# VH-VL binders against q8ixk2r445to577, part 166

Target 1, 133 residues: q8ixk2r445to577
Amino acid sequence: FFGMLQNKGLTDYCFDYNPPDENQIVGHQVILYLCHGMGQNQFFEYTSQKEIRYNTHQPEGCIAVEAGMDTLIMHLCEETAPENQKFILQEDGSLFHEQSKKCVQAARKESSDSFVPLLRDCTNSDHQKWFFK
Key: E = the ipSAE of ESMFold2; O = the ipSAE of OpenDDE; V2 = 0.75 times the mean of E and O plus 0.25 times the DockQ between their complexes.

## First folded at step 9 (VH-VL)

Design gb36 (framework fv_recaticimab; at its last look DockQ between E and O 0.86; V2 from the best seeds 0.00; counts 0 for: pae E 5.0 > 2)
Fold by ESMFold2, look of step 9:
Structure gb36 (fold): chain C 133 residues (1-133), chain A 119 residues (1-119), chain B 112 residues (1-112)
Amino acid sequence: as target 1 above (133 residues)
Amino acid sequence: QVQLVQSGAEVKKPGASVKVSCKASGYTFTDYFMHWVRQAPGQGLEWMGYINPDTGYTKYHQNFKDRVTMTRDTSISTAYMELSRLRSDDTAVYYCARYKRGYSWFDPWGQGTTVTVSS
Amino acid sequence: DIVMSQSPSSLSASVGDRVTITCKSSQSLLYTSNQKDYLAWYQQKPGKSPKLLIYWASTRESGVPDRFSGSGSGTDFTLTISSLQPEDFATYYCQQYFSYPTFGQGTKLEIK
């Protein structure tokens, strides 16, 4: 799948990545922003390796969760996907992080008016449901 | 055997356009990005941009952004680079080069297409 | 853009010589998460397209003779040819792929 990765519960919000330096995409947090499809910030690919790739950039970025963390951070993609970069987009729309056994949830960041995807215990909440468009 | 075969040499006048083709074989065309790199006579290698042949997405170096168009036809595993409003300093050999998805060096390169811009 | 600087711009050497070519980047090419340097070396002969020699800074591509070796990490890299052969006289380029690709200006290796 390739497109904008949209949240069902947080209506009209999509995965968004806007690194401050186009020549250094590593290490910043993925956010949620109003879906607009402009520029390269909101297009992602879900691959057969279970990666969520930021692939409007070369080299491609891959979303990862570092050990013990709940935030989604940009890493560089590798030939074989590291375990912390594997997500399962399930039939019910849940986005399951294999290594942590948790689901991606749309959440309001406590320190700002921004929204972010975070790992949480899996539930049936629409805030844990995602789809490409 | 992985191979990139480019179209033949072109001679153009200033102001014209040129479209170079690059036919891929020996691998799954949409699994790799295609980059274009040129080399003016006696000069080094200058990266122009790329296309993701799976999605059609392109990114161009700033020096070419308003004159270059990169496209592809996945049914014949062929990438294209078109450079418009040619100037004499666009005289160069133009290469396509395969770029592995996620990270890469260029392997293989096409044989090159010589474009000569003269009045 | 990540700037790649090669030294020397040209050199002359004899068959059997050992030569080194250096490449310096304006920022580190080492991705500490996987401990790899995103640096490649190419050989280009007149009238021919570039040919990959080395990737990940030090890994030889299949079919590349053992006399070619790459070393270095971070911002400083070298290509070494341990015993020049007649077919090694060419221009050599480094290239980074930590971001959008950029090349060194090239090193022309000529027969003395």
Scores: ipSAE 0.213, ipTM 0.739, lowest interface PAE 5.0, mean pLDDT 89
Fold by OpenDDE, look of step 9:
Structure gb36 (fold): chain C 133 residues (1-133), chain A 119 residues (1-119), chain B 112 residues (1-112)
Amino acid sequence: as target 1 above (133 residues)
Amino acid sequence: QVQLVQSGAEVKKPGASVKVSCKASGYTFTDYFMHWVRQAPGQGLEWMGYINPDTGYTKYHQNFKDRVTMTRDTSISTAYMELSRLRSDDTAVYYCARYKRGYSWFDPWGQGTTVTVSS
Amino acid sequence: DIVMSQSPSSLSASVGDRVTITCKSSQSLLYTSNQKDYLAWYQQKPGKSPKLLIYWASTRESGVPDRFSGSGSGTDFTLTISSLQPEDFATYYCQQYFSYPTFGQGTKLEIK
């Protein structure tokens, strides 16, 4: 699966990553932004290693969850996907992070009009449902 | 055995276009990116860009973005690099090189295709 | 682009010599999460394609003789040939893959 990763509940919002430096794409937070399909910022791939790859870059980035955090951060992909980079995109659209045992939820940032994907306890909320478009 | 076999030498006039092919074998073509690197006579290696054979996504070095087109035919595991508006300084050996996903070192390389641009 | 600077551009040596080639990057090639340096070395003989020698700065590719070794981290890297053999006369390139690929300008190793 690849393309825009769009949220069901937060309609018209997609995973978005725009690194400030092309020579160092890691360490920044993945956000949600209006789905526009332009450029490389909203193109992701779900792989057989259970990675969510930012595969429009070299080297490829992979979404990771750092210890103690609930945000999604871009790391470099590795030959063997580390545990903190493994997600299960379920048939019902839920995106499950294996290590934290939490689900990715579209959420509003505190005191902001912007949105981000955050790890939360798994529910049946449409804000935790995702699909590739 | 993993192999990349490129098309034969080309001689072109300035202003013409050249299309080099690179046929992959011994591995799943879509599991690896294909990069293109050229080397002018007696000079170093210059990265031109890459294609993701699975999606067709391409990234070109800025020095070539307006003249280079990289494509692929997955049915025959072949990558193509077309360079247009050729000039004398495009004379070089052009290499395709396999990139392991996640790690952008090159292994293996094609045997190279010599492109000579002369009036 | 990350700039790779090799030194020397050329050198002459004899069979049996110890040879050292250096490569400097304009920024660190060390990925903190896995503590690996995204740096490779290649050997290229006249009329031939480059051949991978070293990756992750210090890991020899399968089939590469033990006399080849890579060292360094961050921004400073070294390729060492402990005892030069006749087949080692070639041009050597470093390449970073921390970002979009860039190469050093090459080091031509010639017979003295």
Scores: ipSAE 0.846, ipTM 0.936, lowest interface PAE 0.6, mean pLDDT 95
ESMFold2 (binder alone), look of step 9: mean pLDDT 93; pTM 0.928

Design gb37 (framework fv_recaticimab; at its last look DockQ between E and O 0.10; V2 from the best seeds 0.00; counts 0 for: pae E 7.8 > 2, placed apart)
Fold by OpenDDE, look of step 9:
Structure gb37 (fold): chain C 133 residues (1-133), chain A 119 residues (1-119), chain B 112 residues (1-112)
Amino acid sequence: as target 1 above (133 residues)
Amino acid sequence: QVQLVQSGAEVKKPGASVKVSCKASGYTFTDYFMHWVRQAPGQGLEWMGYINPNSGYTKYHQNFKDRVTMTRDTSISTAYMELSRLRSDDTAVYYCARFKRGYSWFDPWGQGTTVTVSS
Amino acid sequence: DIVMSQSPSSLSASVGDRVTITCKSSQSLLYTSNQKDYLAWYQQKPGKSPKLLIYWASTRESGVPDRFSGSGSGTDFTLTISSLQPEDFATYYCQQYFSYPTFGQGTKLEIK
């Protein structure tokens, strides 16, 4: 699966990554932004290795969850996917992070009008449902 | 064995276009990115861009973005690089190269395609 | 773009010599999460395609003789040939893959 990764509950919002430096794409947070399909910022791939790759860049970036965090951060992909980069995109649209055993939820950023994907306890909320478009 | 076999040498006039092919074998074509690198006579290696054979997504170096088009035919595991509006300084050996194990070092390389642009 | 600077651009040596080629990057090629340097070395002989020698700065590709070694980290890297053999006369390139690929300008190793 590849393309825009869109949230069901937060209508018309997609995964978005726009690193300030193309030569150093790691370490920044993945956010949610209105789906526009332009450029490379909203193009992702879910792989058979359970990675969510930012593969519009070389080397490819992979979404990771750092220890103790609930945010999604861009790392470089590894030859063998590390545990903190493994996700299961389930049939019902839920995006499950294996290491934390939590689900990715579209949420409002604190004290902001912006939105971000955050790890939360898994529910049946549409805000935890994701689809490639 | 993983191999990249490129099309034969080309001689073109200035202003023309050239399309070089690169046929991959010995691995799953869509699992790895295909890059293109050129080398002018007696000069170093210059990265041109890449294509993701799975999605067709391309990224070109700024120096070529207006003249280069990279495509692929997954049914025959072949990548293509077309360079238009050729000029004399486009004379070079053009290589296709695969990322090894998904990383951005190149292995293997095609045998190269010599493109000569002359009046 | 990350700029790769090799030195020297050319050198002459004899069979049996120890040869060292240096490559400097305009920014660090070290990825902190895996502690790997995204740097490769290639050998190119006249009329032939480049051949991978070293990746991750110091890991030899399969089939590459032990006399070839890569070292360094961050921004400074070296390729060393401990005892030059006749088949080693060629041009060598460093290449970073921490970002979109860029190459050093090359080092031509000629027979003295």
Scores: ipSAE 0.842, ipTM 0.932, lowest interface PAE 0.6, mean pLDDT 95
Fold by ESMFold2, look of step 9:
Structure gb37 (fold): chain C 133 residues (1-133), chain A 119 residues (1-119), chain B 112 residues (1-112)
Amino acid sequence: as target 1 above (133 residues)
Amino acid sequence: QVQLVQSGAEVKKPGASVKVSCKASGYTFTDYFMHWVRQAPGQGLEWMGYINPNSGYTKYHQNFKDRVTMTRDTSISTAYMELSRLRSDDTAVYYCARFKRGYSWFDPWGQGTTVTVSS
Amino acid sequence: DIVMSQSPSSLSASVGDRVTITCKSSQSLLYTSNQKDYLAWYQQKPGKSPKLLIYWASTRESGVPDRFSGSGSGTDFTLTISSLQPEDFATYYCQQYFSYPTFGQGTKLEIK
């Protein structure tokens, strides 16, 4: 799959990644923003290795979750996907993080009107459902 | 080199439909969104919408959503824009345009397809 | 939609002149997370498709002469041609890509 990764419950919001320096793509948090298809900030690829790749240029970034954390952070992709970078996009739209056994949910950023994807216990909520467009 | 080649000029009557093609070469067709922009005689540029060639997903500007259909054939790296129920004010040059990888502006553009709607 | 307003709508100038074209957006084009302004400038000659000149408000596309420069941030942007050449007579458009694309109405640059 390649395109914008949209949330079902938070209508018309997509994964967005826009690092301050195009040459330093590692270490920043993935956010949610209005889906617009411009800026290349919202293009991701779901790979056969179960990676979510930020694929606007080389080297490509891969979404990861650090142990004990609930935030989605950009790391460099590796030849073999590390366990903390493996997500299962299920037929029901849930996005399951294998290592933590949690699901990605659209959530309001603390003390803000901004939205971010966070790991939460898996539910049947539409805020945990995702699809590419 | 990256190239977008569009189908030839069309002359249509009001109420008809037109389908413009845009053949891509020099890059992986399914990795980039394809946009359509039109320009009426003596007027500026008007964005119509886009298609994700990988999934077939489309997004249309409100002015066109009831009359435009954007499709693609990945086997021949070709995008299509079809505009139905043509009116005289649909007379314009229609462009396809790609986002350059890692960028969010249009590069390249197709050469344009003139559509004339006359009664 | 983000409204893009260009000024002037048309401009007469001579070879060698310095030309300034302004583009104003109805909202900020600055993404605070990456500090980039999502604005591009295009040149269009009659009967031809637009050609990209400037992206990220101030970065020249490959092959674009040094006499073209872009400046500004947020809502106010400027395209400057420092010394006009005969091939520069064209219509110029700004375009935002912060959200769904919109264009300025164009600035037609004519021979005086």
Scores: ipSAE 0.037, ipTM 0.636, lowest interface PAE 7.8, mean pLDDT 87
ESMFold2 (binder alone), look of step 9: mean pLDDT 92; pTM 0.921

Design gb38 (framework fv_recaticimab; at its last look DockQ between E and O 0.81; V2 from the best seeds 0.00; counts 0 for: pae E 4.0 > 2)
Fold by OpenDDE, look of step 9:
Order: structure tokens, then C-alpha cells, then sequence
Structure gb38 (fold): chain C 133 residues (1-133), chain A 119 residues (1-119), chain B 112 residues (1-112)
């Protein structure tokens, strides 16, 4: 699967990544933004290694969860996907992070009108359901 | 065995275009990005850009973005690099090179294609 | 772009000599999350394509003789040939892959 990764509950919002520097593409948080499909900011790929790849840059970026965190951060992809970069995109649309055993949920950012994907306890909320478009 | 086999030498006049091919074998073509690197006579290696054969997405170095076009034909596992508006300083050996998944070192390289631009 | 600076640009040596080539990067190539340096070394002989020697700064590619070694971390890297052999006379390049690829200008190793 590849393309825009769109949330079901938070209608018209997609995964979005826009690093401030092409030489520093890692270490920044993945956010949610209105799905526009322009540029490379909203193009992601779900791979057979269970990675969510930022597939428009070299070296490739892969979404990871750092220890103790509930945010999604861009790391460099590795030849073998590390545990903190493994996600299961299930048939029901849930996006499950294997290491934390949490689900990715569209949420409002603290003290902001913006939105971010956060790890939360898995529920049947549409805000935890995602699909590629 | 993984191999990249490039098209033969080209001689072009200034202002012309050249299209170099790179046929991949021994691996899944769409699983790896294909980079292009050139080397002027007696000079170092210069990165030109890459193509993702799976999606067709390209990234060009700014020095070439207005003149280079990278394409691929997945049905024959072949990547192409076209350079237009050639000038004498485009004389070089042009290489295709595969990146290793997740990392951007090159292995293997094509054998190189000599492009000579002269009046 | 990350700038790679190699030194020396050229050197002459004899068979059996210890040879050292240095490469400096304009920014750190160390990825803190995996503690790997995104640096490769290549060997290129006249009329031939570059050949991968070292990746991750210090890991030899399969088939590369053990007289070749890579060391360093962060911004300073070294390729060492412990005992130069006749087939080692060539041009060597460092390359970073922490970002879009860039190469050192090369080091030509000639026979004295």
C-alpha cells in the first residue's frame, strides 16, 4: 500500500511530514494535515517489513516510536526493520504498533488547533482507522 | 548475480540530447532505487539523481534538474537517464548504480557509458 | 549538501607500505539512533567502475581483503591499507549516505 495515509474519523486529514532541512530529515514528528496530495509530504508506503516509509527521499525515512513516547517520529529506515518501526495495518483499518501494543489515533495537539497521530490504547474509534488513498 | 548493464558509448554535438540505458538483472528491479553518477575525464564522482523504479519518483541534483530526465521500464527492468542541451563539459562516463535498501551506498555499479560532447 | 573533503588528493607509495587516506564531512554522519556512521569507501581502477570496499565506516564488503580497514566516526574517517599490494594502486573515494549522496574528491594512489 502507498499514497496518502488518511484517517477515517478525522475526515480529510492525512499523515504529513515536512522536514525543515533535507540534510536533517530525521528526528521530526509526523503530523496530520489536510489531504492535498501535492508534493512529497504526504506520500507514504506500507512495506512487507511492516514499515511506514517516507518514500520520497534518500536515504529513506521510516516512522518510528521512541521509547516512552506516544508520538511518531521519522527515523532512517534500516535493512532490517527495527521493532520500534513495525506497524500492522489491519483489515479493519486499525494501525497497530507492535512494540508498544498501542494503536495510532488521530488526536488534537495540545494547546493547538493542529492534529497529530498519537499512540493510544486500541479502541474501535474511527479516529484509529486509516486507509491509503 | 546482480548486474547492471549500460548502453554503449555515445558521441554527441553540443545542444543535442543523449539517453543512456541501464538494464538490471539478478534482483527485483522495483525494490531498489537507481542512481546516476557521472565522472568527467580525470575528475571525481558527481551525483546526478535517482529514480524509484516502483513509483517513478525522481530526485535530481539542482545542477541537472532542468536538463536531466530519469525514467524506467519495469517490464524490462531498465532505467534510463536522458540529458538534454549537451555541452562540452557534459563529456563524462555516466554510471548507473543501485542503492542498498534503506541505505544510499552504491552496489553494484554499471560498467559506465562514455558520452563525448564535441563540435 | 554535505561536503566531503578527502586528503591527500594524491600520494605515491611502494608495495608493502602502510597507506592512510582521510575523509572529513561537513557534518556528523553518525546516526544516534543506531550508532552507525553513514560512510562508504570505494576503489576505482582506471577504466573501471567504482567498487565498494567499506560501508558503515568500518565494515568490509564481502571479498575485500583484510588489509583494507575503515575507521573513524562523526566527521573524521580513515581508510587504511596495512600493506600495499600491486593491485591496490587505484583511486579511492569516500561517500556519505546520511543525506543525498556526496563524494570526496578522490585520492589517487600511485606507485612510487
Amino acid sequence: as target 1 above (133 residues)
Amino acid sequence: QVQLVQSGAEVKKPGASVKVSCKASGYTFTDYFMHWVRQAPGQGLEWMGYINPDTGYTKYHQNFKDRVTMTRDTSISTAYMELSRLRSDDTAVYYCARFKRGYSWFDPWGQGTTVTVSS
Amino acid sequence: DIVMSQSPSSLSASVGDRVTITCKSSQSLLYTKNQKDYLAWYQQKPGKSPKLLIYWASTRESGVPDRFSGSGSGTDFTLTISSLQPEDFATYYCQQYFSYPTFGQGTKLEIK
Scores: ipSAE 0.136, ipTM 0.766, lowest interface PAE 2.5, mean pLDDT 92
Fold by ESMFold2, look of step 9:
Structure gb38 (fold): chain C 133 residues (1-133), chain A 119 residues (1-119), chain B 112 residues (1-112)
Amino acid sequence: as target 1 above (133 residues)
Amino acid sequence: QVQLVQSGAEVKKPGASVKVSCKASGYTFTDYFMHWVRQAPGQGLEWMGYINPDTGYTKYHQNFKDRVTMTRDTSISTAYMELSRLRSDDTAVYYCARFKRGYSWFDPWGQGTTVTVSS
Amino acid sequence: DIVMSQSPSSLSASVGDRVTITCKSSQSLLYTKNQKDYLAWYQQKPGKSPKLLIYWASTRESGVPDRFSGSGSGTDFTLTISSLQPEDFATYYCQQYFSYPTFGQGTKLEIK
């Protein structure tokens, strides 16, 4: 799949990545922002290697979760996807992170009015349901 | 066998435009980005930008952003680079080069297209 | 932009000589998550397109003779040709692919 990755429960919010330096995309957090489809910050590809790729940039970025963390951050993609970059987008819309055994949930950022995707114990909440549009 | 074959040499006057083609074969054209790099006589390599042939998304180096347009025709696996308002210092060999999956080293390169801008 | 600086700009040498070309980047090219340096070396002969020699700073491309070797990490890199052959007289470029690509200015290797 390719497009904007939208949350069902947090209506009209999409995965968004806007690094402060276009030459240095690694290490910043993926956020949620109002879906707009402008400026290429909201276009992601779900690959056969179970990656979520930010491929409007060269080299491509792949979403990862580092050990012991719950935040989704940008790594560089590799020829063979590392385990911490593998997500399963299930038929019910849940987005499962294989290494941590947790699901991606739309959440309010700590001490902020901003929203971010975070790993949480898997539930049937609409805030854990995602789809491409 | 992966190949990039470019259009032939061009002679242009200042103020004109040039459009260079790059036909890909031996791989799935829409799976890999296409980059353009130029080389003035006796000079080094200058990166111009790229196109994602699947989506049509382009990124241009700031030195070219107002004069370059990169396009593609997926039905014939061909990328194009057009440079407008040519000046004499645009005289160069223009290369297309494929981005290898997962990183930006160039493999393969096209054979190059010589563009000469003179009065 | 990541600035790549090569030295020397030009070099005269004889067949059989050992040659060393250096390349320095304005920032580290080492990606700590995979421990790889995002640095490539190319050979270009007059009238021809560049040809990939080395990627990941030290990995030879298929078919490249073992007299070509790459070394270094972080910001400082070296291409070494251990025993020059007649076909090795060319211009050599380093290129980073940690970000949008940039090239060194080139090192022209000529017959003495």
Scores: ipSAE 0.337, ipTM 0.763, lowest interface PAE 4.0, mean pLDDT 89
ESMFold2 (binder alone), look of step 9: mean pLDDT 92; pTM 0.919

Design gb39 (framework fv_recaticimab; at its last look DockQ between E and O 0.88; V2 from the best seeds 0.00; counts 0 for: pae E 3.7 > 2)
Fold by ESMFold2, look of step 9:
Structure gb39 (fold): chain C 133 residues (1-133), chain A 119 residues (1-119), chain B 112 residues (1-112)
Amino acid sequence: as target 1 above (133 residues)
Amino acid sequence: QVQLVQSGAEVKKPGASVKVSCKASGYTFTDYFMHWVRQAPGQGLEWMGYINPDTGYTKYHQNFKDRVTMTRDTSISTAYMELSRLRSDDTAVYYCARFKRGHSWFDPWGQGTTVTVSS
Amino acid sequence: DIVMSQSPSSLSASVGDRVTITCKSSQSLLYTSNQKDYLAWYQQKPGKSPKLLIYWASTRESGVPDRFSGSGSGTDFTLTISSLQPEDFATYYCQQYFSYPTFGQGTKLEIK
């Protein structure tokens, strides 16, 4: 799968990554932003290694969750996907993080009018359902 | 058996354009990115940009972004680089080079295509 | 852009000499999560495409003689040829792949 990764419940919001320094894409948080398809911020690939790759950059970035954290952070992809970079996109649209056993949910960032994907206990909420368009 | 075979040498006048091809074989063309690097006579290596052959996305170095176009045809496993509004200092050998996804050095390189820009 | 600076620009040495080429980057090339330095070395002989010698700063590519070694980490890297051979006449380039590729300006090695 390649395209914009959209949330079902938070209508018209997509994964978005816009690091302040294109030579240093590591360590910044993935956000949610209105889907627009302009530029290169909203295109991701879901791979056979269960990675979510930011593949408009070289080398490619891979979404990870660091131990004890609930935020989705950009790491560099590796030849063999590390466990913290593995996500299962299920038939029902849930996006399951294997290592933590939690699901990705669209959430409002604290004290903000912006939205971010966060790990939460898995539910049937449409805010935990994702699809490529 | 992995090979990149480029089109032949070109002689162009200032203001013209050139389109160099790079035919890939021995691997799945869309699984690897293709980069273009040039080398002026007696000079070092200069990165120009890349194409993701699976999606068609390109990224160009700032120095070339308004004159270069990189494309591909996946049905024949071929990447292309076109440079327009040529000038004398575009005289160089132009290389395509394969870039492993995930972490990247160049391997293999094409044999190079000499482009000479003269009146 | 990540700037790569090589030293020296040119050097001349005799067969059997130990030669050292340095490469400095404007930013660290060490990715702390995997402890790898995203740095490669290439050899280019006249009229030929560059040939990969070393990747991950110190790992030799298959078929590269063991007289070639890479060392360093972070921003400072070294290519060493421990016993120079006649076939080692070439220009050597470092290249970073931590971000969009950039190359050092090259070091021309001439055999006396």
Scores: ipSAE 0.349, ipTM 0.783, lowest interface PAE 3.7, mean pLDDT 90
Fold by OpenDDE, look of step 9:
Structure gb39 (fold): chain C 133 residues (1-133), chain A 119 residues (1-119), chain B 112 residues (1-112)
Amino acid sequence: as target 1 above (133 residues)
Amino acid sequence: QVQLVQSGAEVKKPGASVKVSCKASGYTFTDYFMHWVRQAPGQGLEWMGYINPDTGYTKYHQNFKDRVTMTRDTSISTAYMELSRLRSDDTAVYYCARFKRGHSWFDPWGQGTTVTVSS
Amino acid sequence: DIVMSQSPSSLSASVGDRVTITCKSSQSLLYTSNQKDYLAWYQQKPGKSPKLLIYWASTRESGVPDRFSGSGSGTDFTLTISSLQPEDFATYYCQQYFSYPTFGQGTKLEIK
């Protein structure tokens, strides 16, 4: 699966990554932005290794969850996907992070009009449902 | 064995176009990015860009973005690099090289394709 | 672009000599999460394609003789040939893959 990763509940919002420096693509937070399909910022791939790849860059980036955090951060992909980079995109659209045992939810940033994907306890909320478009 | 086999030498006039092919074997073609690197006579290695054979996504170095087109045919595991509006300083050996997933060094390389641009 | 500065551009040596080639990057090639340096070394002989020697700055590719070694971390890297053999006369390149790939300008190793 690849393309825009769009949220069901937060209509018309997609995973978005725009690193400030292409020579330093790691360490920044993945956000949600209106789906526009332009450029490389909203193109992701879900792989057989259970990674969510930012594969419009070389080396490829992979979404990771750092210890104790609930945000999604870009790391470099590795030959063998580390545990903190493994997600299960389930048939019902839920995106499950294996290590934290939490689900990715579209959420509003505190005191902001912007949105981000955050790890939360798994529910049946449409804000936790995702699909590739 | 993983191999990249490129098309033969080309001789072109200035202003013409050249299209070099790179046939991959011994691995799943779509699993790895294909890069192109050139080397002018007696000079170093210059990265030109890459293609994701799975998606067709390309990234070109700015020095070539308006003249280079990278494509692929997945049915025959072949990547192509076309360079247009050739000039004398495009004379070089052109290499395709595979980027291994998860470790982004070049291995293997094609045998190279000599492109000579002369009037 | 990450700039790779390689030195020397050329050197002459004899069989049996110890040879050292240096490569400096304009920014750190160390990835903190896995503590690996995204740096490779290649050997190229006349009329041939580059051949991978070292990756992750210090890991020798399978089939590469023990006399080749890579060291360094961050921004400073070294390729060492402990005892030069006749087949080692070639041009050597460093290459970073922390970002879009860039190469050092090369070091031509010639027979004295």
Scores: ipSAE 0.829, ipTM 0.932, lowest interface PAE 0.7, mean pLDDT 95
ESMFold2 (binder alone), look of step 9: mean pLDDT 91; pTM 0.904

